# Designs tried in a protein design chat: VH-VL binders against q55gd9. Part 8

Target 1, 194 residues: q55gd9
Amino acid sequence: MSNQVFQFPPYYHKEPFFTIQPILNTRKKQFQMWQDLILQYCRYYKIYELDINESIKSNSVLFNNEKINRKLSREALKSIIDDIIENGFAEWVDKEKEKEKEKDKDNNNNNRVLIMWRKPDEWASLIYKWVADCGLLNTVLTVWEIQNGDDSKKQEFHQLNTTILMKSLKVLEKQSKCQTFSQDENVGVKFFSI

## First folded at step 4 (VH-VL; framework fv_pozelimab)

Design b40
Fold by ESMFold2-Fast, scan of step 4:
Structure b40 (fold): chain C 194 residues (1-194), chain A 124 residues (1-124), chain B 107 residues (1-107)
Amino acid sequence: as target 1 above (194 residues)
Amino acid sequence: QVQLQESGPGLVKPSETLSLTCTVSGGSISSYYWTWIRQPPGKGLEWIGYIYYSGSTNYNPSLKSRATISVDTSKNQFSLKLSSVTAADTAVYYCARDTYYFDSSGWDDAFDIWGQGTLVTVSS
Amino acid sequence: AIQMTQSPSSLSASVGDRVTITCRASQGIRNYLGWYQQKPGKAPKLLIYAASSLQSGVPSRFAGRGSGTDFTLTISSLQPEDFATYYCLQDYNYPWTFGQGTKVEIK
């Protein structure tokens, strides 16, 4: 909806929020609040991947507050992201994919991060429940149908990032609840009843 | 206006688990830290621990091995469980909102809204 | 843990008096200090945060001062509703610790 915009919490407009706090206990609370804000913002706009350098360079509203003239330094943002990764809500994007693109070959140390406001096991549970509720157990679905099909359009995982979706399907595979396979132009998956 | 209300048994037997719930009304539990504080009869205040609405907790080291705080955002509630209780755990238990204030020198926390308190007696 | 010591433990005063309560931290806590008022049978009420900032709705006769280790709460003209126990709280380092309280009684 074009008339709806993300509502920032009141603490986003407080100057100390943008400066890494020197007292450990205060910094832990600050980092938890940054995690909450980043995950809620990304969920609202369906942002699954962040480029740290681009976010800083473009003065992304998530990390730059023009009303109070404060923004996160790259070092601060990197520290916050490292904490989010430790908590299991993000991971660095694989560098091997970037080597073939031939753009910044010389230096890009952990710049792109996958954001997971729901962990793969939570997505796995939501997808499995939907498959069961729709009577689709023991039938073949494509990854495309899960992401873009009419039956999933009201589900939160509609247009879910492919990397996160595949991680979620792998969780179900380890539980013997599904099996993935190649099917012509798409990856297929069959879900099993327990 | 935001209000907090404690609920739970007023009497707990020694060695059992004390369980209390705080219900938040008039506002959202989201984006705040929530805390438990206790006061033995005729004595001072002791901080027990906090929870952020997303589930992150921190505890007073003196109670960490026995205390568990949890949150249920769908019910707008957070709860305290304190295991292996003794007569020393007899106290009025308060829930409170842990709000933060910013000044030019940094970040300060304060308990701006409190429940009325509930007396828990540990007795056989 | 940071120990908070209040002085005096109790005092007697009359309406209209200027009352000063002190709070001392066992180590430097900067301005991470709050003051709370507790009336008999009631929950505590926040008066002052960040050592000197008055909470909304609290009468201006209450004032906090200090930084580091030594702090004061002053009531410039004591009113009947001010007879209560007052607690300081440091929020510098976990665990949060309260002073033992200062009881302000009718003289």
Scores: ipSAE 0.134, ipTM 0.673, lowest interface PAE 5.0, mean pLDDT 88

Design b41
Fold by ESMFold2-Fast, scan of step 4:
Structure b41 (fold): chain C 194 residues (1-194), chain A 124 residues (1-124), chain B 107 residues (1-107)
Amino acid sequence: as target 1 above (194 residues)
Amino acid sequence: QVQLQESGPGLVKPSETLSLTCTVSGGSISSYYWTWIRQPPGKGLEWIGYIYYSGSTNYNPSLKSRATISVDTSKNQFSLKLSSVTAADTAVYYCARDTWYYDSSGWDDAFDIWGQGTLVTVSS
Amino acid sequence: AIQMTQSPSSLSASVGDRVTITCRASQGIRNYLGWYQQKPGKAPKLLIYAASSLQSGVPSRFAGRGSGTDFTLTISSLQPEDFATYYCLQDYNYPWTFGQGTKVEIK
């Protein structure tokens, strides 16, 4: 059931998991395991954005294991998040752009991160299939209706983060499967059969 | 409790693609690394590659150009495809779970659960 | 790739004997070394991980030692079920590499 608490994998209860490993091959596996855990946890609780400083300060169970008295440092978590971003499953919300400068000091200005356990292409496919299956092709839907409407209540993208949804609709637009347009303060979208 | 079982054709023609599947039972494929290892008749063991259940892979450089490992979490399976096979690819193919172990000396990866192996013969 | 060399390639022993198998790495691998037992027609079985840690369910007569480049597996009192081929495996760096194996035969 959906009302169950998240079940942590066995490696979450092992002290070395919370310490960045010095050997490159071991650290690569460690970071992949952290990516999996973060993405699964966020998917389970429908968390689309993480505040790194708040997560560390509040001793979030995701990054702090009280049973073994181990927690990730902010620096360790930032390194893991950077790896997840490189893999395409996350993005800084308070966006840094352009590498005009070599990395002399780590830029600590980024704190909020968008978490995408499904990439925009995957969401695009799920949304389009739902629109087709519900007979809604060639009709106008609002972004609000996709996120909050009765017809989408049983879909995983119900209450999907707006930024991720708009990225997904852009994917469909590039495929000529939909067109977005403004209607006053609302965003409308019309989906097309191919 | 967790068991692995290899399946696929026992005979493959030269130049074709060898395709094997490993079925995981008695436990979840999720949150683990899974690996393929082979053993030519009368010879030693050779590591082929691994896959993390989320799809991340790493391959032995000697096989990287021909090997592809994939995972299907809905079926609790992972698979190996090896293209352009020759007689040198004749071997028993094993699937195994790659688990992190630790003690006071540190972390170590080990293959704690193995399938029984399946013989693949490459012959015309 | 890290080359793993086992010595001897084969040995003959009697039940009750102390048997020692050596594994050498072509470069330092710290303690990232496992030992596996393979009986004829069967899949390998994990005996030792992290050079010296005994896998649960494995008899205490098996012991691993060493670090860096030189490692040993010792069977303190060989039993009939121990006649098998033994492999070391380094997991320090990719690709993972096995030794060529040591066959323990009946004398």
Scores: ipSAE 0.006, ipTM 0.542, lowest interface PAE 9.6, mean pLDDT 87

Design b42
Fold by ESMFold2-Fast, scan of step 4:
Structure b42 (fold): chain C 194 residues (1-194), chain A 124 residues (1-124), chain B 107 residues (1-107)
Amino acid sequence: as target 1 above (194 residues)
Amino acid sequence: QVQLQESGPGLVKPSETLSLTCTVSGGSISSYYWTWIRQPPGKGLEWIGYIWYSGSTNYNPSLKSRATISVDTSKNQFSLKLSSVTAADTAVYYCARDTYYYDSSGWDDAFDIWGQGTLVTVSS
Amino acid sequence: AIQMTQSPSSLSASVGDRVTITCRASQGIRNYLGWYQQKPGKAPKLLIYAASSLQSGVPSRFAGRGSGTDFTLTISSLQPEDFATYYCLQDYNYPWTFGQGTKVEIK
C-alpha cells in the first residue's frame, strides 16, 4: 500500500544463487527458485514480455544484484528461461515461425520471451467470472474494453498482454462460453450463459 | 523462531489414503523448500518428497505413484497424501524445512527444522 | 539411487570415549553429506552439513570428515547426552537417501 517496491527473497542476496550449480539436484532447485522470482517480479510490475539482451545490457535488478556484486550471465539466464518454458510458464515470442526461419535465427537470436505467471486457463476463468458478475453476458465487448475499459480497472487482467488475452479467449471459445469476431479493426467478443 | 507441527489421523485402514498436514508457525512458508520424511518403527529414515512454496514438487521414486504433496500459503501449511496404504506404510511421519547453506564452493541443502513427528498406524 | 551404508549398526561406549561412525556412498557425492542425531522419541537434529561444517549451536566435540565416498562422524569425548542414533544423508542426487543409522549405547 504505502510502499509499492518489490521485496526480493533472502536467497536473492546469496552469491551461489547467481552461479549455475554443477550438481543436477541442486541446480534443479536453483532453477525453480529463479522461476519463482522471475514470475513474481513480473507479476508485481505487470511485465508480460522480457527482452533478455536488454535486461542483461541494462543490468536489470532482476538479474543483477549490486549489493553483492553478482549477476547472471546471458547464457545462465537463457538456460533458466528454457526451463521455465518447459514448465509451461513462458514462451518465446517468435515460436510460431517456420522451422527454416527459426533455424536461421537460432536460440541466440530469440531475445523476447512471453511471461505467464497465470496460464491462459486461469485468465479465462477470471475474465468469464468478471463478465458474469458485471451482468455483461450476452452483450458485445471489445478486446480493448476488456484491457482498458473503466469496468475492468480493478481486475488483475486490466492491461493484460494481447497475446495472453487472445489465448485465454480461445480457451473460452473451446468451452462454448464466448465467440470472437472482427469489429472495426478491433476484436469483438460475446460471452454466453451456459 | 520457526516451528513445525504435523497433524492428521493416527489410524488409517489398508487401501485408504493417508492425509497429513504440517503447520508452519513463527515464520513464513515462502522462499523455502518443505519436505516429508518417514520412519517405520525401529527402522531408519526415508525421504518422501519436497515442495517449493509455489507448488513445484519432487518425490522419492519408490513413492511417486502414491504420494502427493501440496501447499497452502494462505494457511501457512503444506500437506502429504499417500494413497493405497498398506501395513508397510506404518511409520512416524515428520515434516521438515529444507534450507540451504552456502560457501565459496557452492550450495548445500539440509533439514534444519523438524516437526515433532506423528505416528500413523495402518491397520484394520 | 545412491546407497548409504553406515558402520557399525551399533556400538557401546563410556562417557569420555572417542567415538567414530562411518558412512559410505555407493558412488561419489563430493561433500554433499549431512549428519543427524536422533534421541529416543524425538525428531532428528542437524549436526553437520556439507560433510564437515558444524551447525550453529552444536558442540565442537562433533566433527565430520570425508569427501567422495567415505565419511566419518567423530565425537571426541562422549557425553551422557550423546547417547543417540546417528544418521548420514546424501543430498548430491535425487532421491535423497539416509544411511540405516548407528546406535550409540552406554556400556
Scores: ipSAE 0.020, ipTM 0.620, lowest interface PAE 7.2, mean pLDDT 87

Design b43
Fold by ESMFold2-Fast, scan of step 4:
Structure b43 (fold): chain C 194 residues (1-194), chain A 124 residues (1-124), chain B 107 residues (1-107)
Amino acid sequence: as target 1 above (194 residues)
Amino acid sequence: QVQLQESGPGLVKPSETLSLTCTVSGGSISSYYWTWIRQPPGKGLEWIGYIYWSGSTNYNPSLKSRATISVDTSKNQFSLKLSSVTAADTAVYYCARDTYYYDSSGWDDAFDIWGQGTLVTVSS
Amino acid sequence: AIQMTQSPSSLSASVGDRVTITCRASQGIRNYLGWYQQKPGKAPKLLIYAASSLQSGVPSRFAGRGSGTDFTLTISSLQPEDFATYYCLQDYNYPWTFGQGTKVEIK
């Protein structure tokens, strides 16, 4: 699309970065570096969900470094993702697992992960400030208008993943700053002054 | 012990291509990154670029349009070509090995072994 | 590119003195900083990596400190062989960039 290319940090091009380190303290630093890289890469390309199997099968540049002939194993990637989830920057997205929770407890079905380089409370603050700045408090907006409308075109949350957006609206709702409701097959939201 | 030695002509005419080779001895070129660094007389150090033993390169953007680094694993050598030289390219050119360190402070790259340097003069 | 600025550009010292050299990055680089010593007519030599880790074979009088944007190299008791120019290098982001150097001269 653009002529811009994500600039990988120097450690991305070092072979040991792709090998899970045996020393606990070193591995902790390695996992933090992987978290930083994954979150920055996803932010750069506006990637809100990663498919683990697709990333491994397609040799995604994020996890496969052709220059040094090194790539993360699926097991290594899952360990790193689990750490990112523990830190609050990701969540497993698995509708099949939710539906089959009683019938099949197969953890191998964890394949898609929601990536949140900004947590829902940060998105909530950005959205609320935009609504207030545009004089839209006490008016009804649709989720679609927040994501795709002309008024939000220059905002970072334009095209924001719906799951993350809904989590962010829930944060505002708990603060009594908005209320969501169903509106003719659309989800509507009204933001309140405080 | 691993040693690096630069070689190439010490005088290059303006507009020509500067060509240098670094010979690695006492150890294998394989599994390491190798880098070129230069220093104009009386000035500081400038990183030019690196090559991984497999052939993958990365360059300082200021030199990317003119610089080419190559590696020959069979000869245990890597080389720098810098095209369209001017007086501003007059410098001592060093080759060096890029290594990795892990410790309680984290992870880091460092240039642990350097060649002696070779002066390349480009007349104005 | 990340700009590395050293201070002072030069200093005069006597054998036995405690010498401190400062290096400042134009943006946060965590601990991705090395210190190099260069004697006249010779190639640079690695002293410190990861801001504070002493390279094998380097005397313990050399110590590095700092994180983020501000870093120091300290020589606790200057020896005759320590008169040299010292460079910091950030290896956080490409292109890797050196400071302009600090020359340590005899008084």
Scores: ipSAE 0.007, ipTM 0.455, lowest interface PAE 9.7, mean pLDDT 85

Design b44
Fold by ESMFold2-Fast, scan of step 4:
Structure b44 (fold): chain C 194 residues (1-194), chain A 124 residues (1-124), chain B 107 residues (1-107)
Amino acid sequence: as target 1 above (194 residues)
Amino acid sequence: QVQLQESGPGLVKPSETLSLTCTVSGGSISSYYWSWIRQPPGKGLEWIGYIYYSGSTNYNPSLKSRATISVDTSKNQFSLKLSSVTAADTAVYYCARDTYYYDSSGWDDAFDIWGQGTLVTVSS
Amino acid sequence: AIQMTQSPSSLSASVGDRVTITCRASQGIRNYLAWYQQKPGKAPKLLIYAASSLQSGVPSRFAGRGSGTDFTLTISSLQPEDFATYYCLQDYNYPWTFGQGTKVEIK
């Protein structure tokens, strides 16, 4: 429900949490706490992409704590995101940015990030189990049906970001558990018994 | 009024896996880091590793290949498994809460609450 | 790994004496150092964090000093209940490492 709000952990209200710590050990703990917070917040609201510049400019509650008058700097947030990417829970969305740079001489500087609170292999396992449990093995499904169909409405991957879903299907393809193929304007997929 | 209590078998055979559980009472396991620390008889303290309530772990490199720490937030518990034990693993095992202190000068961590410790003997 | 060396390994002193224990880090750790007291058969107890900050409930006769590589724990007027082994711990970098301990015996 839209009236439900995310419950921030107690450390979110501690002033040093918003200041990049100069010591490696303390900064490592700080970054792990930021990763947990960002991933749980994004999971709660089903946010699959963050724009760093927009989050900072809009004073997003995720990165701006009005109660203690503290907010993450853009550089701090970028460092935290880089760490989350290193840990495999995020990726820069920069395919379009490469084309833009050809014309505008570097205008984005890696500002959009894909957030994955579950890695593709975990989504892959959840999707495959659902297909098997619903008796849909050896049938053709579309990516749209997995995301938006009535049969998946109660699954966590219902309306999963298309990029993440495709990454998850590639994991299953590498395991010989499915095969994807183009079908008109949709991507089709057939799942196989182990 | 947070208290920690270790539980598990006091005797483990060489080559087996030792398993210990720490139960947190009087407060929530959430939003803290939780550590395992051991002390062989007559020797000093050795940090084994930590877990954050979300599941993130870090281990002492000397034990990383054998140690696994897990957390069960629904039971307010976290656990240690140490595989392929030898006589050198005989020790009192403590669980502890990692807390942090901060002021205008910075951020510092310490173990503010400890369990009473449980002796694990590795023998045939 | 950061090595923590304590000196002396043991000492004996009379009640009322001023006792100083030293802890040396193999590299600079700023003020990321804690002191713990361990009595026989019991779990360690936090005395001092951030090199010099006294934990709530710990008697004021305990004091920590130092920064960088050299640290001291001082007990200004030793009491009978201070019989214990004292450990320093650096939390600057992983793995967290303890000193070997200093045993304080009261004469």
Scores: ipSAE 0.013, ipTM 0.589, lowest interface PAE 7.7, mean pLDDT 87

Design b45
Fold by ESMFold2-Fast, scan of step 4:
Structure b45 (fold): chain C 194 residues (1-194), chain A 124 residues (1-124), chain B 107 residues (1-107)
Amino acid sequence: as target 1 above (194 residues)
Amino acid sequence: QVQLQESGPGLVKPSETLSLTCTVSGGSISSYYWTWIRQPPGKGLEWIGYIYYSGSTNYNPSLKSRATISVDTSKNQFSLKLSSVTAADTAVYYCARDTYYYDSSGWDDAFDIWGQGTLVTVSS
Amino acid sequence: AIQMTQSPSSLSASVGDRVTITCRASQGISNYLAWYQQKPGKAPKLLIYAASSLQSGVPSRFAGRGSGTDFTLTISSLQPEDFATYYCQQYYSYPWTFGQGTKVEIK
């Protein structure tokens, strides 16, 4: 995926795509198309986090079309991201070191978003199948080994974002298919059969 | 030139599941919305639902509980399954491409390319 | 759902005639209306979108007008290939709905 450029769909070159549409049905379809574009673009380049302010200020090609001289406004992008979050494909990144969380108040001031083109349960299924297929059930793995090890090199989750990986492991824990544990400065995990 | 071709059974028994496939040729299924529309003999047109090439769907509420649309981009195909059929489901079924047009009011949805249609009769 | 009503349900005309078909929506749909032509045994063909925009390749004798609830399709000089059933369709609100059709028959 590193030596090719992402191919934008034809609607990316339509001027109204960059202006929030006033009619409900048109806007619903427009937002779905923006969601699909953002998720596919991020999947193509393995982008797990977007900075809204950085993307707008840098004229990111994802949100700025030089061919037609149109770009998505920050307010429009925020509205689209809010919709993607509501659909379960994104979350605001909380960079505070505080234990207390007031998501509703901080969300209005946040500008960095976690992008999940696959939801945690989909990643969970892929990771568990890989563990079983490689004969790694009932052995201890580290989160780092799942992300960066030689055995996972050809898997889609190789170098998966740590937050998304941890969410995926929690899905497996709820299914009694793994147990996570702290190991010094690393997180370990043991996967179970049945 | 892009062409669409429906395929599936001509006769389905009541209570069974109707399965139809639309094959897209002469162009890519990617980056478009694709739709199913039906027409009972001698009656008007009824929209069933659409699918975006990424898998996102929307259905007519009257059919949502029974209809499932899926897409296979590797085969350049999309399909309709309609469960629990009755005589009221007897119709010509069309697949069509949903394209967008630019104007000052925004985007417009129109079905610019249609398959020939396939007649499905529900009879015991 | 938005109900689309066409009038007349059928009409008889001769080659060269000016034909007008009306479509009414049960609520305001702005200009989110398309017109289709269907010949016996064939799939519908898109003629007009956005109430008044002519689809590429469609003859200029076809014209659409209207906004809100009242729309018309006119054929300025009817040709032999124009004898068909015509349908309007709203795409303002899901589910998308069609009119019942207007059959244009040879006199």
Scores: ipSAE 0.011, ipTM 0.531, lowest interface PAE 9.1, mean pLDDT 86

Design b46
Fold by ESMFold2-Fast, scan of step 4:
Order: sequence, then C-alpha cells, then structure tokens
Structure b46 (fold): chain C 194 residues (1-194), chain A 124 residues (1-124), chain B 107 residues (1-107)
Amino acid sequence: as target 1 above (194 residues)
Amino acid sequence: QVQLQESGPGLVKPSETLSLTCTVSGGSISSYYWTWIRQPPGKGLEWIGYIYYSGSTYYNPSLKSRATISVDTSKNQFSLKLSSVTAADTAVYYCARDTYYYDSSGWDDAFDIWGQGTLVTVSS
Amino acid sequence: AIQMTQSPSSLSASVGDRVTITCRASQGISNYLAWYQQKPGKAPKLLIYAASSLQSGVPSRFAGRGSGTDFTLTISSLQPEDFATYYCQQDYNYPWTFGQGTKVEIK
C-alpha cells in the first residue's frame, strides 16, 4: 500500500526545513530543496497548478508535516514560489488578466501558480519525438488527441496542462517543426519533418 | 575545535531520574541539532533523541515516555533527563552534534562530533 | 523502525588485508547511511556520510558504497590503527538506528 503514495525525503521531517533560514547560503540550499520537493511531488501526482490558500490548509501534506507539527507559513511559501519562478519552473496564474481592466481594483491577490517540472522546451522535444516515432509527421493532430488519445497514454505528456502544452507547441512553431490552427472547437497541429 | 563534554552522576538508584548535561565549547550551540546516544556495556549504540537549537525535540519511541531533552543557549549546554530508571538503563551515555550535509540530493545528517561518554550505572 | 543488520559480526584480519563489511537495511533508505569507527574505551568517530562521502581527515583507504538496502564499507589496506568496531547508521527515517557492529580483530 505504501508504494501508491509519494515518499517524502528525510529532510521533509527536519524542523528547520519549515523555517526560513537566516544565513543566505543556507537559505539558497533550503530553497533549492523546496523547489526539488515541490517539482517532484507535482510530477508524481501530475499537479500543474497549486492554490496557495489550499496549500496552507492542514490536509495539504506537501506544506504541512503533521508528524513533526510544522507547516510552511504563507509568507515562506510565497518566497519559495518567487524563487522557483525566478528559476523558470513556475509562473503566477493570472486568469483575471482581461477582467483586471476594472479601475480601482487592488492588485496582488496572486494565489494560483503554474508548476512546470519540465520547461516548455523539454515538453516540445518529448512531443516531437513521439510524433516522429509514431509516424505522425505531416498529419493533423488535435490538442485533445495529444492530451487524451490512446496513442499518447504511456507518454509523460498524457493529460498535460493545456497552457503548458500550448507553450510547448509555440516552441516547436518557432523552430518551424509544427503549425497550429483552429479546427472546429479544437486546436489542430501539423508537425513537419526537418 | 568544537568539543563536547558530558557531566552528571555516575551512579543512579533504580526508580530515580538520570540527569546528564553536555557542555559545548569552541563553538556555538546555535545552528545544529544536538543528540544523546547510549551504549550498554558490551553492546551496540542506541539513539535516544535530539533537540534543535530552537528547543524542538524528537525522541526514540522506545524512550519517549521517560526521556526529556532541554537546551540552555546562554550556557551553551543541553541536557538529558531519563525518569524511572532500571538496571537496563546502565550504559555509557554520549552527547553528539548532528551535522547537516546538504546538496541537490537532499539533507544527509551524521554525528560528526561526540563527547567522550560518561558511564551511568543503575544500582542500589 | 528500520532494522540495520551488519555482516559479519566479527572478522580476523592481518595488516595489509582488504576488509569488507556489509550493512543491510530492512527497507530502502536511498543513500542515507553513515559509517562509524569505535575503538575500545572511546567514542565513535564518523568515517563516511551519505553512503559514500568520506569525512574530512579520514584516510582514503576507507570507502563506502551502496544505495537502497545494501551497503558496504571497504578498507583497502588494513593498518594497525584500523582494528576497531564499525557501525552503520541510517538517517532516512526516525528513529535513527544503528547496525549491531562488526569487530575487526587481529589475526
């Protein structure tokens, strides 16, 4: 039974891991370890977005260690997330960007973050290789088929977050390896041999 | 060099509380976990528990009901109290520093500095 | 609790011999393993941490290997000062546990 659950590294059970370290070099290593843990945990459960408010609740094991009675503070978690963003493995989700046009609304309620344990360039390479290996070059695929089709079931990008997938296809487009286009209610894509 | 020195009574009567202190010299008690480990005569090592410099503790479940570890930052000391002792608690008691070795693979810790040990005999 | 088992419990060797001690964990502990040397009447001394990392000041004839459940400590050319008891210890999960020890004796 235990093999069905993410196994936390031993440092997850060390009290200082949950307290922002005052010495800069120690804090840098601490933040790197939080990054590694967050990315590995999200990869294991295929979690592409984290809600900060949900994450600090008592039933959210990633940031709350009941065994040692320690929990990351909201401020600590935000500092760690900011560092992960600086490193290119996360982005704040601003789904209200177009609704931000309301004047006099307070800014700074960023509570959701996109987690990218692989950067779009890596996903792009994996997807293109799969398309080539399956003999699907110069055929039209839908985004739905890449995410949910039977041919992709054993690929790591099966059910990949749509935002990350679209970023990855844009990388391939810039390399002239694919072209995206609208197809009914779906986005279509044709991959090219280079 | 950082040095650790155990002190306390070498003889404790059954049912009494064993009390030991570890004095840290040549460095600060801050920044580390501090631990107690014991060794009965002719036997192997048994970990008792640790205390963080912040005061947080964790104990071996086999001893949790009887063991208390405390820290006094002003004196650069940490202490062990073990209640309701029996002959089975006769051992050399060591204090040690638990050092973090961290890299991209995670936090490995090991006991890098040990006191010389103090023999505590539980006898009438 | 993770049980640590060493083999052999004792061995006899001569100066210049290659000595190997094994340590097995009852479950996977990755590389979270340390080795200690203890001479009669003295405190243990850290030799190896993280399964294979040599502690500063420890001679290069000591080497640790292994990952998961099976680990070894090797002394490539035994010296007179190496006759001691050796302990492995896991730092993977609380409580920390030690092997029962391996005594390296003069042949």
Scores: ipSAE 0.005, ipTM 0.473, lowest interface PAE 11.8, mean pLDDT 85

Design b47
Fold by ESMFold2-Fast, scan of step 4:
Structure b47 (fold): chain C 194 residues (1-194), chain A 124 residues (1-124), chain B 107 residues (1-107)
Amino acid sequence: as target 1 above (194 residues)
Amino acid sequence: QVQLQESGPGLVKPSETLSLTCTVSGGSISSYYWTWIRQPPGKGLEWIGYIYYSGDTNYNPSLKSRATISVDTSKNQFSLKLSSVTAADTAVYYCARDTYYYDSSGWDDAFDIWGQGTLVTVSS
Amino acid sequence: AIQMTQSPSSLSASVGDRVTITCRASQGISNYLGWYQQKPGKAPKLLIYAASSLQSGVPSRFAGRGSGTDFTLTISSLQPEDFATYYCLQDYNYPWTFGQGTKVEIK
C-alpha cells in the first residue's frame, strides 16, 4: 500500500464540522461523523493510541484542515473523545506508575487515548475464526505468535496492540473458548473447540 | 453520478413483514446518512428513519416499534423492514441520501439524491 | 412532533406568474428547513436547503426566505415545468416532518 494516502470524507471540508453545533440533533450527527473519521483514519495508519495535546500542538491533519483554515479546539476534541469512549470505541490510557513517579513531567492524566476501531468482541471473533480455520484449536499459541507469526501475517490483527489483544482474549475466556497462561515474560493461550 | 434504486415485492399480505432494499451506484455508501421516506397514494410525504453507514439509526416514533433499517457496506446497500403491516402501510417507498450543506445561514441536512420510488400494496 | 402547515393547499397559475407558497412551523426551527418539488409520478427533488440556500442546478427563479416559524418559497416567473407539488421539511427536531404540500396547477 505504498504511496497511498487517507481519503478524507466530504464533510471534513465543511467549516461547521470543526465547530460544536448548538442544536442537539445536529451535534449528535456531528459527533458520530467525528467518531467515523477518527476510527477510519486510525485504522488506515494502524494508530492505536492518540495523544490529545501532541495532536493539537503538531496541527495533526486529523484535527486541522488547512484548506478551509479550521481546526478543532482542545475542548471540542475532548468532548468528541468522551463520546467515543461512551460508545465503547476508546479508553483513556493509564500510564505505568513507576515511570511517571521518576519522570515528573507536566502530563495531564486524560491526554492519551486508546483507539479501538473494532471492539474487543469483534477482534475476539476474528482471532477465534482464524485459529479454527488454521487447525490450531487445542494447541498453545503465544501472544507474540498471534501478533507477529507467519500464520497471522495476512490477518488484520497482525501486530494488533497488546492491550486490545489481551482484552479480546478475555472476551473469549468468558465464553470458555480459550484460557491464557502467564509464563514469566511470555503469555500463552490455548483455544478450545466448541 | 450517484443513483439510488429501490427493490422489493410490490405486494405484501397483512400482518407480514415488508422488506425493501436500496442499492447505491456511482458512488460509495460510506460517510453518508441514508433515509427512507414514504408516500401513501394521494397523500404527503412521511419520514421513516435514517441510518449512518456505520450502523447508527434513528426512527420516526410512530414507526419505531415496527421499523428496522440496516446497511450492508460490502454490497453498497441499505434496507428497510417494516413488520406487522396493514392497509395503512400501502405507499410509494423512497430511499434518499442525506447530505450536509452549509453557508452563512447555517448547517442543514437535506435529501439531495432520491430513488425513483417503489409502490408497495398491502392486501390479501 | 413539530407540525408544518403549508398555505395554500393548492393554487392555479399561468406561465410567467409570480407564485408564493408559505410554510409555518408549530415552534421555532431557526433555519432548519428545506423545500422539495415533486412532479406527477416522480420522486421529490431538493430545491432549497437551510431555508434560503439554492441547491446547485436549480433555476434562480426559485427563492426561499424566512427564519423561526414563518417561511416562504417564491417562483418569480413560473415556467411550464414548474407545475408540481411543493413540500417544506423541518429537520430541527426528530421526527423530521413535511408540510402537507402545495399543488401548483395550470389555470
Scores: ipSAE 0.065, ipTM 0.640, lowest interface PAE 5.2, mean pLDDT 87

